VH-VL binders against Isomaltosyltransferase (ctsY). Designs and how they scored, part 10

Target 1, 124 residues: Isomaltosyltransferase (ctsY), of Sporosarcina globispora (Bacillus globisporus) (q8rqv0r968to1091)
Amino acid sequence: VEYEAEFGVQSGVSTNTNHAGYTGTGFVDGFETLGDNVAFDVSVKAAGTYTMKVRYSSGAGNGSRAIYVNNTKVTDLALPQTTSWDTWGTATFSVSLSTGLNTVKVSYDGTSSLGINFDNIAIV
Key: E = the ipSAE of ESMFold2; O = the ipSAE of ESMFold2 at other seeds; V2 = 0.75 times the mean of E and O plus 0.25 times the DockQ between their complexes.

## First folded at step 4 (VH-VL)

Design a15 (from f05 with heavy chain W106Y P109Y; framework fv_firastotug; at its last look DockQ between E and O 0.77; V2 from the best seeds 0.00; counts 0 for: pae E 9.4 > 2)
Fold by ESMFold2, look of step 5:
Structure a15 (fold): chain C 124 residues (1-124), chain A 120 residues (1-120), chain B 108 residues (1-108)
Amino acid sequence: as target 1 above (124 residues)
Amino acid sequence: EVQLVESGGGLVQPGGSLRLSCAASGFSISSGYYWSWIRQAPGKGLEWLARIYHSGRTYYSTSLKSRLTISRDNSKNTLYLQLNSLRAEDTAVYYCARVEYGDYGYFDYWGQGTLVTVSS
Amino acid sequence: DIQLTQSPSSLSASVGDRVTITCRASQSVSSTYLAWYQQKPGKAPKLLIYAASSRATGIPSRFSGSGSGTDFTLTISSLQPEDFATYYCQQYHSSPYTFGQGTKVEIK
């Protein structure tokens, strides 16, 4: 299931369409101030380990974003440089989710780097 | 072709104010870019002043924020910089520049610059 | 604020020379946040290098950048007549963004 970044709850960030190849109606940019984030309500049928895919663009270099689940930091997700800002990559990691509703955040915190364009997440 | 053209420079008295314009062509300023003003005093280096993001969010250099306002008018495809309480040290060529999102902080397109001279 | 100091402040060189310019930061700068610009008299700066080592679109391969931490380098492998200019480094690691004082490359 895909969760479009532009339809998440945005804090300090904004939706943009200036690069091709995004899904939905746009992507999110403007990660610059500590605490800037996009939050999603992710519902799963059973507690367990899931694969999260983050679709992004990082044309200026190797970026990173902090991932929070239910307000607990899970990882600093590496977002390797993409060939250009019109090229999209996918970063994957394992995430533990509880039955029902989970709040998942893609956040710029003190360990995060670089501006990146954030398109969506998928839970597999 | 992307072009940025600054205007509104000239001679100003200390304590005065000035409004600089940056007319953009070849693209819309409402598309997803950061727009910055940078200045260069005669014979000196470059100083970043302020930026405005496509959402309207603004950022200012910490030393100058009380005297600067960056703004835009999307219908005129024009960026503005307001400079208040001018001082002799504000004498410089003022450039507007474009930063593509995710490229924050470095500038891929620049205007030609407009000279502001502050005399006592 | 992160202060950038370039070395040398000026140099004289001939067409065909290899030119090396250094930029030293007052505190560590991630290489992903370092850029280089070229400026000719009466003209705006032009982006050469971003992310310490990535050439901007249309920049000749004779321009290269390297470095990490506090020490960064711009190299022109074979100086051309159009390369006589002033060169600036810039950090965008943290606000306020700052530039080096410049390095003037003059014809010998």
Scores: ipSAE 0.006, ipTM 0.624, lowest interface PAE 9.4, mean pLDDT 86
Fold by ESMFold2-Fast, scan of step 4:
Structure a15 (fold): chain C 124 residues (1-124), chain A 120 residues (1-120), chain B 108 residues (1-108)
Amino acid sequence: as target 1 above (124 residues)
Amino acid sequence: EVQLVESGGGLVQPGGSLRLSCAASGFSISSGYYWSWIRQAPGKGLEWLARIYHSGRTYYSTSLKSRLTISRDNSKNTLYLQLNSLRAEDTAVYYCARVEYGDYGYFDYWGQGTLVTVSS
Amino acid sequence: DIQLTQSPSSLSASVGDRVTITCRASQSVSSTYLAWYQQKPGKAPKLLIYAASSRATGIPSRFSGSGSGTDFTLTISSLQPEDFATYYCQQYHSSPYTFGQGTKVEIK
């Protein structure tokens, strides 16, 4: 299941369309202040470990973002440089989800590196 | 083509104020980039001053924040820099530049610059 | 603030020479957030390299960048007449943006 970043709950970030190749209606950027984030409501029928894929572009350098599940930080996800801002990559992380509604948050915190455009997440 | 053209420089008295303009063409300044002002004193290096994001958020060099205001007029596709309480040390060529996002990013397009001389 | 120090401050070279300029950061710039610019007298700076090693559009292959952490290098493999200029490094790892003091490449 795919969740577009521009349809997530945005805090301190903004939608943009100034680079080609995004899915949906755009992507999210503007991560600069501690706590800037996009949050998603993710519902699953069974508790367990799922694969989370983050689609992004990073034309100016290597980035990273903190991943939170139900308000608990679970990892700092590396987002290696892509060949250009119009080239999109995918970073993968194993995420544990509880039955029913989960909040998944992609956040800029004190361990994050700036410089990514965030397109979507997929839960598999 | 992308072009940035600065104007409003010239001779200013110490203690005065100056408003610089940067007219953009080939881009909309509401297009989703950061836009910055950078200066260079004669014979010296580059100093970043301020930037504005397409959303309207502004960021300033800490040492100059109290004397600088960055703004824009989207209908005129023009950036502005207001400088107050001018000192001889503010004598410089002032550039506007586009910044690709990336922890403020790198400057991929520059204007030609406008010379500001602060002297009596 | 991250301070950038370039070496040398100036150098003299001949057409065809290999030129190497270094940029040292006072703190680690670990995500390759470093750019290089060329500035000719009376002109605005021109972007050469971003992300430490990526050439900007239209920049000749004789320009290359390398490095990570605190030590970065700009190399011009075979200097051409149009390459006599001042070169600046810039970090964009942390606020505020900072530039090196510049390296002047002069005709020998």
Scores: ipSAE 0.163, ipTM 0.680, lowest interface PAE 4.7, mean pLDDT 85
Fold by ESMFold2 at other seeds, look of step 5:
Structure a15 (fold): chain C 124 residues (1-124), chain A 120 residues (1-120), chain B 108 residues (1-108)
Amino acid sequence: as target 1 above (124 residues)
Amino acid sequence: EVQLVESGGGLVQPGGSLRLSCAASGFSISSGYYWSWIRQAPGKGLEWLARIYHSGRTYYSTSLKSRLTISRDNSKNTLYLQLNSLRAEDTAVYYCARVEYGDYGYFDYWGQGTLVTVSS
Amino acid sequence: DIQLTQSPSSLSASVGDRVTITCRASQSVSSTYLAWYQQKPGKAPKLLIYAASSRATGIPSRFSGSGSGTDFTLTISSLQPEDFATYYCQQYHSSPYTFGQGTKVEIK
């Protein structure tokens, strides 16, 4: 199931369409200061380990974002440089989710780097 | 061709206020760029002042925040800088500049600048 | 605030020389947040390098950048007559964004 970044709860960030190849109606940019984030309500039928896929663009270099689940940090997700701001990569990692509703947050915090363009997440 | 043209410079009195304009052409200021004001005092280096993003989000130099307002008028494709409580140290060439698509903080295109002289 | 100090403050060199300008930051700067500009008298600055080492569009290959942490360099591999200018480094790692004091390059 895909969760489009532009339909998440945005704090300190914004939706943009100025680069081709995004899914849905746009992507999120403007990660600049500590605490900038997008949050999603993710519901799963069973507790367990899921694969999270983050679709992004990072045209200026190797970026990173902190991933939170239910207010706890899960990882600092590496977002390797893409060829340009019009090309998109996918970063994949394992995440533990509880039965029912989970709050998943893609955040710029003290360990994060660079501006990146954030398209969507998928939980598999 | 992107063109940035600053205006509103000239001689002003200490304690007064100043509104600078930056008319943009060849591109919309409501696109996915950051737009900034930077100044350069005569014979001195460059000082970043303020930034506005296409969403309207603003950031200011901490030393000048109480005296600065950056704004825009999308219908006129124009950026503005308001500086209040002018002092002799505000004498400078004022530039507007943009950041290239998707990156935040370096400046890939600059206007020609407008000179502000605060009488002292 | 992150202060940037350039070295040297000025230099004289001949056409064809290799020129190296150093930028030292008062605290660590991610290499992805450092830029270099060229400014000629009476003109606005022009972007040369962003992300420490990436050349801006239309910049000749004789200009290159490198470095990380607190120490960054701009190199002109073969100085040309049109390269007479003042060069500035700039960090955009954290607000306020700051510039070095400049390095004036004079052609002998």
Scores: ipSAE 0.020, ipTM 0.641, lowest interface PAE 7.9, mean pLDDT 86
ESMFold2 (binder alone), look of step 5: mean pLDDT 87; pTM 0.900

Design a17 (from f05 with light chain H93Y S95R; framework fv_firastotug)
Fold by ESMFold2-Fast, scan of step 4:
Structure a17 (fold): chain C 124 residues (1-124), chain A 120 residues (1-120), chain B 108 residues (1-108)
Amino acid sequence: as target 1 above (124 residues)
Amino acid sequence: EVQLVESGGGLVQPGGSLRLSCAASGFSISSGYYWSWIRQAPGKGLEWLARIYHSGRTYYSTSLKSRLTISRDNSKNTLYLQLNSLRAEDTAVYYCARVEYGDYGWFDPWGQGTLVTVSS
Amino acid sequence: DIQLTQSPSSLSASVGDRVTITCRASQSVSSTYLAWYQQKPGKAPKLLIYAASSRATGIPSRFSGSGSGTDFTLTISSLQPEDFATYYCQQYYSRPYTFGQGTKVEIK
């Protein structure tokens, strides 16, 4: 299931459409201050390990974002440089989710690098 | 396609205020880019001064924060830089420039620059 | 703030020479958070290289960038008359944006 970043709960970030190739109605940018984030409500029928995919573009270099699940940091996810801001890549991570409602947050923390354009997450 | 043209420079007296303008054409300053002011003293290197995001968020060089104000007028498609308490050290060519994504990008395009000379 | 130091501060070269300019950062700027600009007297800087090694649109192939971490290099493989200028590196890993002091490439 895909969750568009522009429909997530945004803190300190902004929606934008100034680069081509996004899904939905746009993407999220403006990750520049510690704590800037997008949060999603993710519901699953069974507890277990899922694959989380983050769709992004990073035309300026190699970035990273902190991933939180239910307010616990689970990783600093590497977001390798894409060919341009109009070229979208996917980074993957294995994530443990509880039965029912989970909160998933993509955050710019003190361990995060670079601004990126954030399109969506997918849980499979 | 995209042009930035600075204006408002010239010979000015110490202690006063100065407002520089940067008129954009072929592009909207309300689009999703950061916009910056950068200066260059005669014979010296480049110094970043301030940036503004399309949302209106601003950031300043810490050493100059108290004397600078960056702003914009979306209806005129124009960026501004206000300098207060002018000193001889403010003598420089002032450029406006687009940043692809905040402090995570490079500057392109640049305006032509406007010379500010502060002297007694 | 991250300081960028360029070497040399100036050099004299002849048309056809290979020119190498280095940029050293006081802190790691990771692999790719570095740009290079060319500036001619009385003109605004012009972007040459972004993301450490990517040429900007319309920039001749004789210009190349390399490096990572704290050490970066701009190379002009065969200097042309129009290349006599001052060159600046710029980091965008951390705010504030900072530039090197510049390297002036003069005719020999």
Scores: ipSAE 0.090, ipTM 0.677, lowest interface PAE 6.1, mean pLDDT 85

Design a18 (from f05 with light chain H93W S95Y; framework fv_firastotug)
Fold by ESMFold2-Fast, scan of step 4:
Structure a18 (fold): chain C 124 residues (1-124), chain A 120 residues (1-120), chain B 108 residues (1-108)
Amino acid sequence: as target 1 above (124 residues)
Amino acid sequence: EVQLVESGGGLVQPGGSLRLSCAASGFSISSGYYWSWIRQAPGKGLEWLARIYHSGRTYYSTSLKSRLTISRDNSKNTLYLQLNSLRAEDTAVYYCARVEYGDYGWFDPWGQGTLVTVSS
Amino acid sequence: DIQLTQSPSSLSASVGDRVTITCRASQSVSSTYLAWYQQKPGKAPKLLIYAASSRATGIPSRFSGSGSGTDFTLTISSLQPEDFATYYCQQYWSYPYTFGQGTKVEIK
């Protein structure tokens, strides 16, 4: 299941369309202040390990974002530089989800590097 | 083609105020890029002054923050820089430039620049 | 503030020469958040390289960038007449944004 960043619950960030190649109606940028984030309600039928994919572009250099599940930090996800802001990459990692509703949050923390545009997440 | 044209420079008295404009053409400044002002004193290097995000969030150089205001008017597709309490050391060419990603980005394109001379 | 120091401050070169300019940061510039600009007299700076090594659109392949952390380099592999200019590095990792003092590349 794919969740568009522009339809997530946004805190301190903004939707933008100034680079080509995004899915949906846009992407999210403006991660500048500690705690800036996009949150998603993710429902699964069975508890277990899922693959989470983050679609992004990073033309400015290597970025990273903190990933939270149900208010607990699970990783600092590396988002390596893409060839341009119009070139989108995918960062993949394994995540444990509880049966039913989970809150997944992509956040700018003190350990995060700016320089990314965030398009979507997919849970597989 | 994206173009930025600065205006509002000229001779200003010490202690006065300055308001520079940067007119954008070939794109909308409301389209989500970050925007900055950079200056260059005659024969010297480049100094970043301020930037604004399309949401209105602003950042300023530490040494000049108390004297600078960056703003924009989306309906006029124009960026502004207000500089108060002018000193001779503020004599410079002032450039506006697009920033790819807020605090974290490079400048492209640049305007042509407008010369400000602070002198009695 | 991160201070950027360029070496050399000026150099004289001939067409066809390989030119190397270095930029040293007083603190680590993370994520390779460093750009290089070319400026000709009376003109605005022009972006050459961003993210330490990515060449901007329309910039000839003779321009290349490299480096990470505190040490960065701009190389012009075979200098052309239009390359005589002043070159600046710029970090965008930390507020305030800062530039190097510039390196002037002059005709020998």
Scores: ipSAE 0.044, ipTM 0.668, lowest interface PAE 6.5, mean pLDDT 85

Design a20 (from f05 with light chain S30Y T32N H93Y; framework fv_firastotug)
Fold by ESMFold2-Fast, scan of step 4:
Structure a20 (fold): chain C 124 residues (1-124), chain A 120 residues (1-120), chain B 108 residues (1-108)
Amino acid sequence: as target 1 above (124 residues)
Amino acid sequence: EVQLVESGGGLVQPGGSLRLSCAASGFSISSGYYWSWIRQAPGKGLEWLARIYHSGRTYYSTSLKSRLTISRDNSKNTLYLQLNSLRAEDTAVYYCARVEYGDYGWFDPWGQGTLVTVSS
Amino acid sequence: DIQLTQSPSSLSASVGDRVTITCRASQSVYSNYLAWYQQKPGKAPKLLIYAASSRATGIPSRFSGSGSGTDFTLTISSLQPEDFATYYCQQYYSSPYTFGQGTKVEIK
């Protein structure tokens, strides 16, 4: 269910471990240039609506990330401030996926994105 | 507990170059933190100069970009700021500071500062 | 660049007074990306408040921050002798980082 950000295809971002509470081997940060992103290959047995959860921390304020599915933007996901960089939150939204392989991309869009630490996504 | 100590300041002539050091203790600068240089002219306010990320990526104030280089040496646990083509207006106390993560952040802790005087 | 203007530029107050310092931004500082620092003569700045309203570790409860958008405030609810200092706001929403010009608080 879970896809660790550090195992995704990274563009313009970096893996880090300097804050506690992440899953897997680390988290992804360094979102600061328009188009910086992490992409995942997500396979589902049936086309339909799924719940996507994004685990993140945002100790400095309210952020957001653009979510793309198969190169189409589906939402600007709000990532409200967490109590500290060591406190992780989960943002949830509904997403439509095609049968088989989908590309899911979490992207810095430069308008409202701001700095966050990105831990994983989960598809339910 | 992290401490930052700046060094390399002093009197320098206009047109010269200067390399400042910031020695970190209590933590490794390769531990994933972000680092900045900030300056303050005597009796004046604060001016941000440059930031370096744990990945090695660097950012500079647009007005000073051509004259500044921020770098680090992980083996010496030390940050550097190279300043070229010095002018009287560069006279200031120079601080290094740790940045809490985000693309942007606040500064904590700060070093004690080192004074650079540019004068003939 | 986002310009930060503090008011007043200086003030004199008595011990026990409520002191309010305002920081006005030339553009909206999105997501409360604003910090406040205290600087005493001859010393480096010290973080007081980050994310507009969160107190840094070890900072007394008499210091509080508030505001959003373009208008932010630092309040000292009961001024103490050790609060003689210059106070700076700083935005970290937009590059380059910018600071206000500072507010000097003199204890009468």
Scores: ipSAE 0.056, ipTM 0.663, lowest interface PAE 6.0, mean pLDDT 85

Design a21 (from f05 with heavy chain G32D D103K; framework fv_firastotug; at its last look DockQ between E and O 0.86; V2 from the best seeds 0.00; counts 0 for: pae O 6.5 > 2)
Fold by ESMFold2, look of step 5:
Structure a21 (fold): chain C 124 residues (1-124), chain A 120 residues (1-120), chain B 108 residues (1-108)
Amino acid sequence: as target 1 above (124 residues)
Amino acid sequence: EVQLVESGGGLVQPGGSLRLSCAASGFSISSDYYWSWIRQAPGKGLEWLARIYHSGRTYYSTSLKSRLTISRDNSKNTLYLQLNSLRAEDTAVYYCARVEYGKYGWFDPWGQGTLVTVSS
Amino acid sequence: DIQLTQSPSSLSASVGDRVTITCRASQSVSSTYLAWYQQKPGKAPKLLIYAASSRATGIPSRFSGSGSGTDFTLTISSLQPEDFATYYCQQYHSSPYTFGQGTKVEIK
């Protein structure tokens, strides 16, 4: 299941369309102020370990974003440099989710680096 | 090679408006860069004012947001800063500067600056 | 907002001296998001150092930067006549991007 960044709850960030190759109707950029984020309500039928995929572009260098589940930071996810801002990568990691509703947040924290373009997340 | 040249400064009256220009050469302002305006009051430090991305998205300092408009004309390779309701504290040298997209905020190059003096 | 405080506010030094300027942030700044500028009277600031320690193109090796967290340092290993100027640190970790108040390096 895919969650488009432009339809998440955006705090301090915005939707743009100025680079090709995004899914849906746009992507999110503008991660500039500490705490800027996109949040998603993710529902799963069973508690367990899931694979989270983050689709992004990082044309200026190796970026990173903090990932929160239910207001607890679970990782600083590496977002390796992409060839250009029109080239998209996928970063993956394992995430533990509880039964039912989980709030998943992609955030620019004090440990985060660089500007990136954020397209979507997928939970598998 | 890359050059930024500000213009439009001078003496202005309190309460008036001002439009500053920043002419770019050696690079296109529509490239994967973005542009900021920064000012420096006489004998004081540097104050960031506003930014425009190559996409056209804009950001403003919170304190000046209501009086400030940053814009561009890609066909003239020129950035603009409109400042309204001028006050004595707006007296400063105004610089434009380039930033590489994605890296957020070191400025290279800077223009040479244009002096704005607000006097009664 | 992240406030930057430089010390000293000014200093006097002779050609050949080693000078050190510090920049203290009000909250942590990642080392990758701190820059240093040189400004001479009547001129625009010029980038010296980005990412806390990386010299910009064409900057002499006598300029170096270091630091992490809240404490950052610019060092000039052997001061030259053209180095008498005001120096600013700048953070670009969180908008608004802010500058230190400056450190004036004068002839002794």
Scores: ipSAE 0.190, ipTM 0.687, lowest interface PAE 5.0, mean pLDDT 87
Fold by ESMFold2 at other seeds, look of step 5:
Structure a21 (fold): chain C 124 residues (1-124), chain A 120 residues (1-120), chain B 108 residues (1-108)
Amino acid sequence: as target 1 above (124 residues)
Amino acid sequence: EVQLVESGGGLVQPGGSLRLSCAASGFSISSDYYWSWIRQAPGKGLEWLARIYHSGRTYYSTSLKSRLTISRDNSKNTLYLQLNSLRAEDTAVYYCARVEYGKYGWFDPWGQGTLVTVSS
Amino acid sequence: DIQLTQSPSSLSASVGDRVTITCRASQSVSSTYLAWYQQKPGKAPKLLIYAASSRATGIPSRFSGSGSGTDFTLTISSLQPEDFATYYCQQYHSSPYTFGQGTKVEIK
């Protein structure tokens, strides 16, 4: 299941369309102040380990974002440099989710780096 | 060469308003750069004021937010800074400077600055 | 806001001296997001160091930067006549981006 960044709950960030190749109706940029994030309500039928995919663009260098599940930081996800701001990469990691509703955040923390463009997440 | 030229400085009255311009040349305002304003009071350090993104989103220093407005005119490739309710402490050289998109911060190049004097 | 405090606020030195300037942040700053500038009287600031330790284009190797967390340094290994200026650190980790108060390096 895919969750478009532009339809998540945005804190300190904004939706834009000024680069090609995003899914849905846009992507999110403007991760500039510590704590800026996009939050998603992710519901799963069973507790367990899921694969999270983050689609992003990082044209200025190797970026990173902190991932939170239910207000607990679970990783600093590496977002390797993309060829340009019009090309998109996918970063993948394993995440543990509880039965039912989980709040998942993609956040700019003190350990995060660079501006990136954030397109969507997928839970598999 | 990228060039930034500030204008609109000079002598102003306390309580008045100021509108500064920063004309950019050598690139389009719609490119993947941001423009920022920084000021420096005579004999003092540097103070960041505001930034405008290519999308038009703005960010302001917390101490001056109530008195500042940053804006742009894409057809003139020019940014503007409005400062209201002028005080003697607003006397400074005002610089505009460029920031590369995605890196959020070091300023290169800088304009040569425009002096604003608020007469007490 | 992240406040930066430089030490010393001024110093006197001779040509050939090693000079070290310290920048302390009120909270942790990623080394990726710290810069140093040189400013001579009547001129705009010039970028020296970005990402705490990377020299900007055309900056002599006598300038070096280091540090992490809350503590960063700029070092001039052998001071030259053209290096008498004011030096500023700047963080760009979180808006608003802030500068240290400056360190004036003058001829002894």
Scores: ipSAE 0.203, ipTM 0.686, lowest interface PAE 4.9, mean pLDDT 87
Fold by ESMFold2-Fast, scan of step 4:
Structure a21 (fold): chain C 124 residues (1-124), chain A 120 residues (1-120), chain B 108 residues (1-108)
Amino acid sequence: as target 1 above (124 residues)
Amino acid sequence: EVQLVESGGGLVQPGGSLRLSCAASGFSISSDYYWSWIRQAPGKGLEWLARIYHSGRTYYSTSLKSRLTISRDNSKNTLYLQLNSLRAEDTAVYYCARVEYGKYGWFDPWGQGTLVTVSS
Amino acid sequence: DIQLTQSPSSLSASVGDRVTITCRASQSVSSTYLAWYQQKPGKAPKLLIYAASSRATGIPSRFSGSGSGTDFTLTISSLQPEDFATYYCQQYHSSPYTFGQGTKVEIK
């Protein structure tokens, strides 16, 4: 299941379309003040470990973002440089989710680096 | 070569409004850059004023937020700063400056600056 | 807001001297987000160092930056006549961007 970043709950970020290759209606950028984030409501039928995929582009270098689940930080996710801002990559990691509604947040915090364009997350 | 040229400075009366322009050449302001205004009062240090992102999202200094508007016109390749309710302490050289997309916040290049004097 | 305090506010030096200027942040700043500028009278500031330690294009090797957390330093290893200027640190870790108050390097 894919969740478009532009349909998430945005705080301190912006939706844009000025780089090609995004899914849906755009992508999110503007992560530049501590605490800027996009939050998603993710519902699962069974508690357990899921694979989270983050689709992004990073033309300025190797970036990173903090991932929070239900208000607890679970990782600093590396977002390696992509060929250009119009070239999208996928970062993958394992995440534990509770049965029912979870809040998943992609955040720029004190350990995060560089600007990145954020397209979507997928939970599988 | 990239170049920024500020204009619109000069003598302005207290209580009035100011609209500064920054004309960019050698590149487009419509994508892949952030734009800031910075000022410097005579004999004083640098004060960051405002920033505009390519999406149009704006950020302002806390003390001046109610009096400042940053904007741009992509068709004219020009950045603007509007400052209202002018006071003598707004007398300064005003600079525009560029930040490359995704690099977040070192300024290169800077414009030459335009002097604003607020006096009756 | 993150406040930056430079030390000293001014100094006198001779050509050939080693000069150090410090910048202290009120909150931790990642090294990735600290820059140094040089400003000569009547001119716009010029970028010297970004990401705490990376020299900007065309900047002589006598300029170096270092530091992390709350403490950052700009060093000029052998002062040249063209280096008499005011120097500013700047953080871009968090909005609003802030500058130090400046350090004036004057001829002794």
Scores: ipSAE 0.149, ipTM 0.691, lowest interface PAE 4.6, mean pLDDT 86
ESMFold2 (binder alone), look of step 5: mean pLDDT 87; pTM 0.897
ESMFold2, look of step 12: ipSAE 0.087; ipTM 0.672
ESMFold2 (binder alone), look of step 12: mean pLDDT 87; pTM 0.899
ESMFold2 at other seeds, look of step 12: ipSAE 0.068; ipTM 0.659

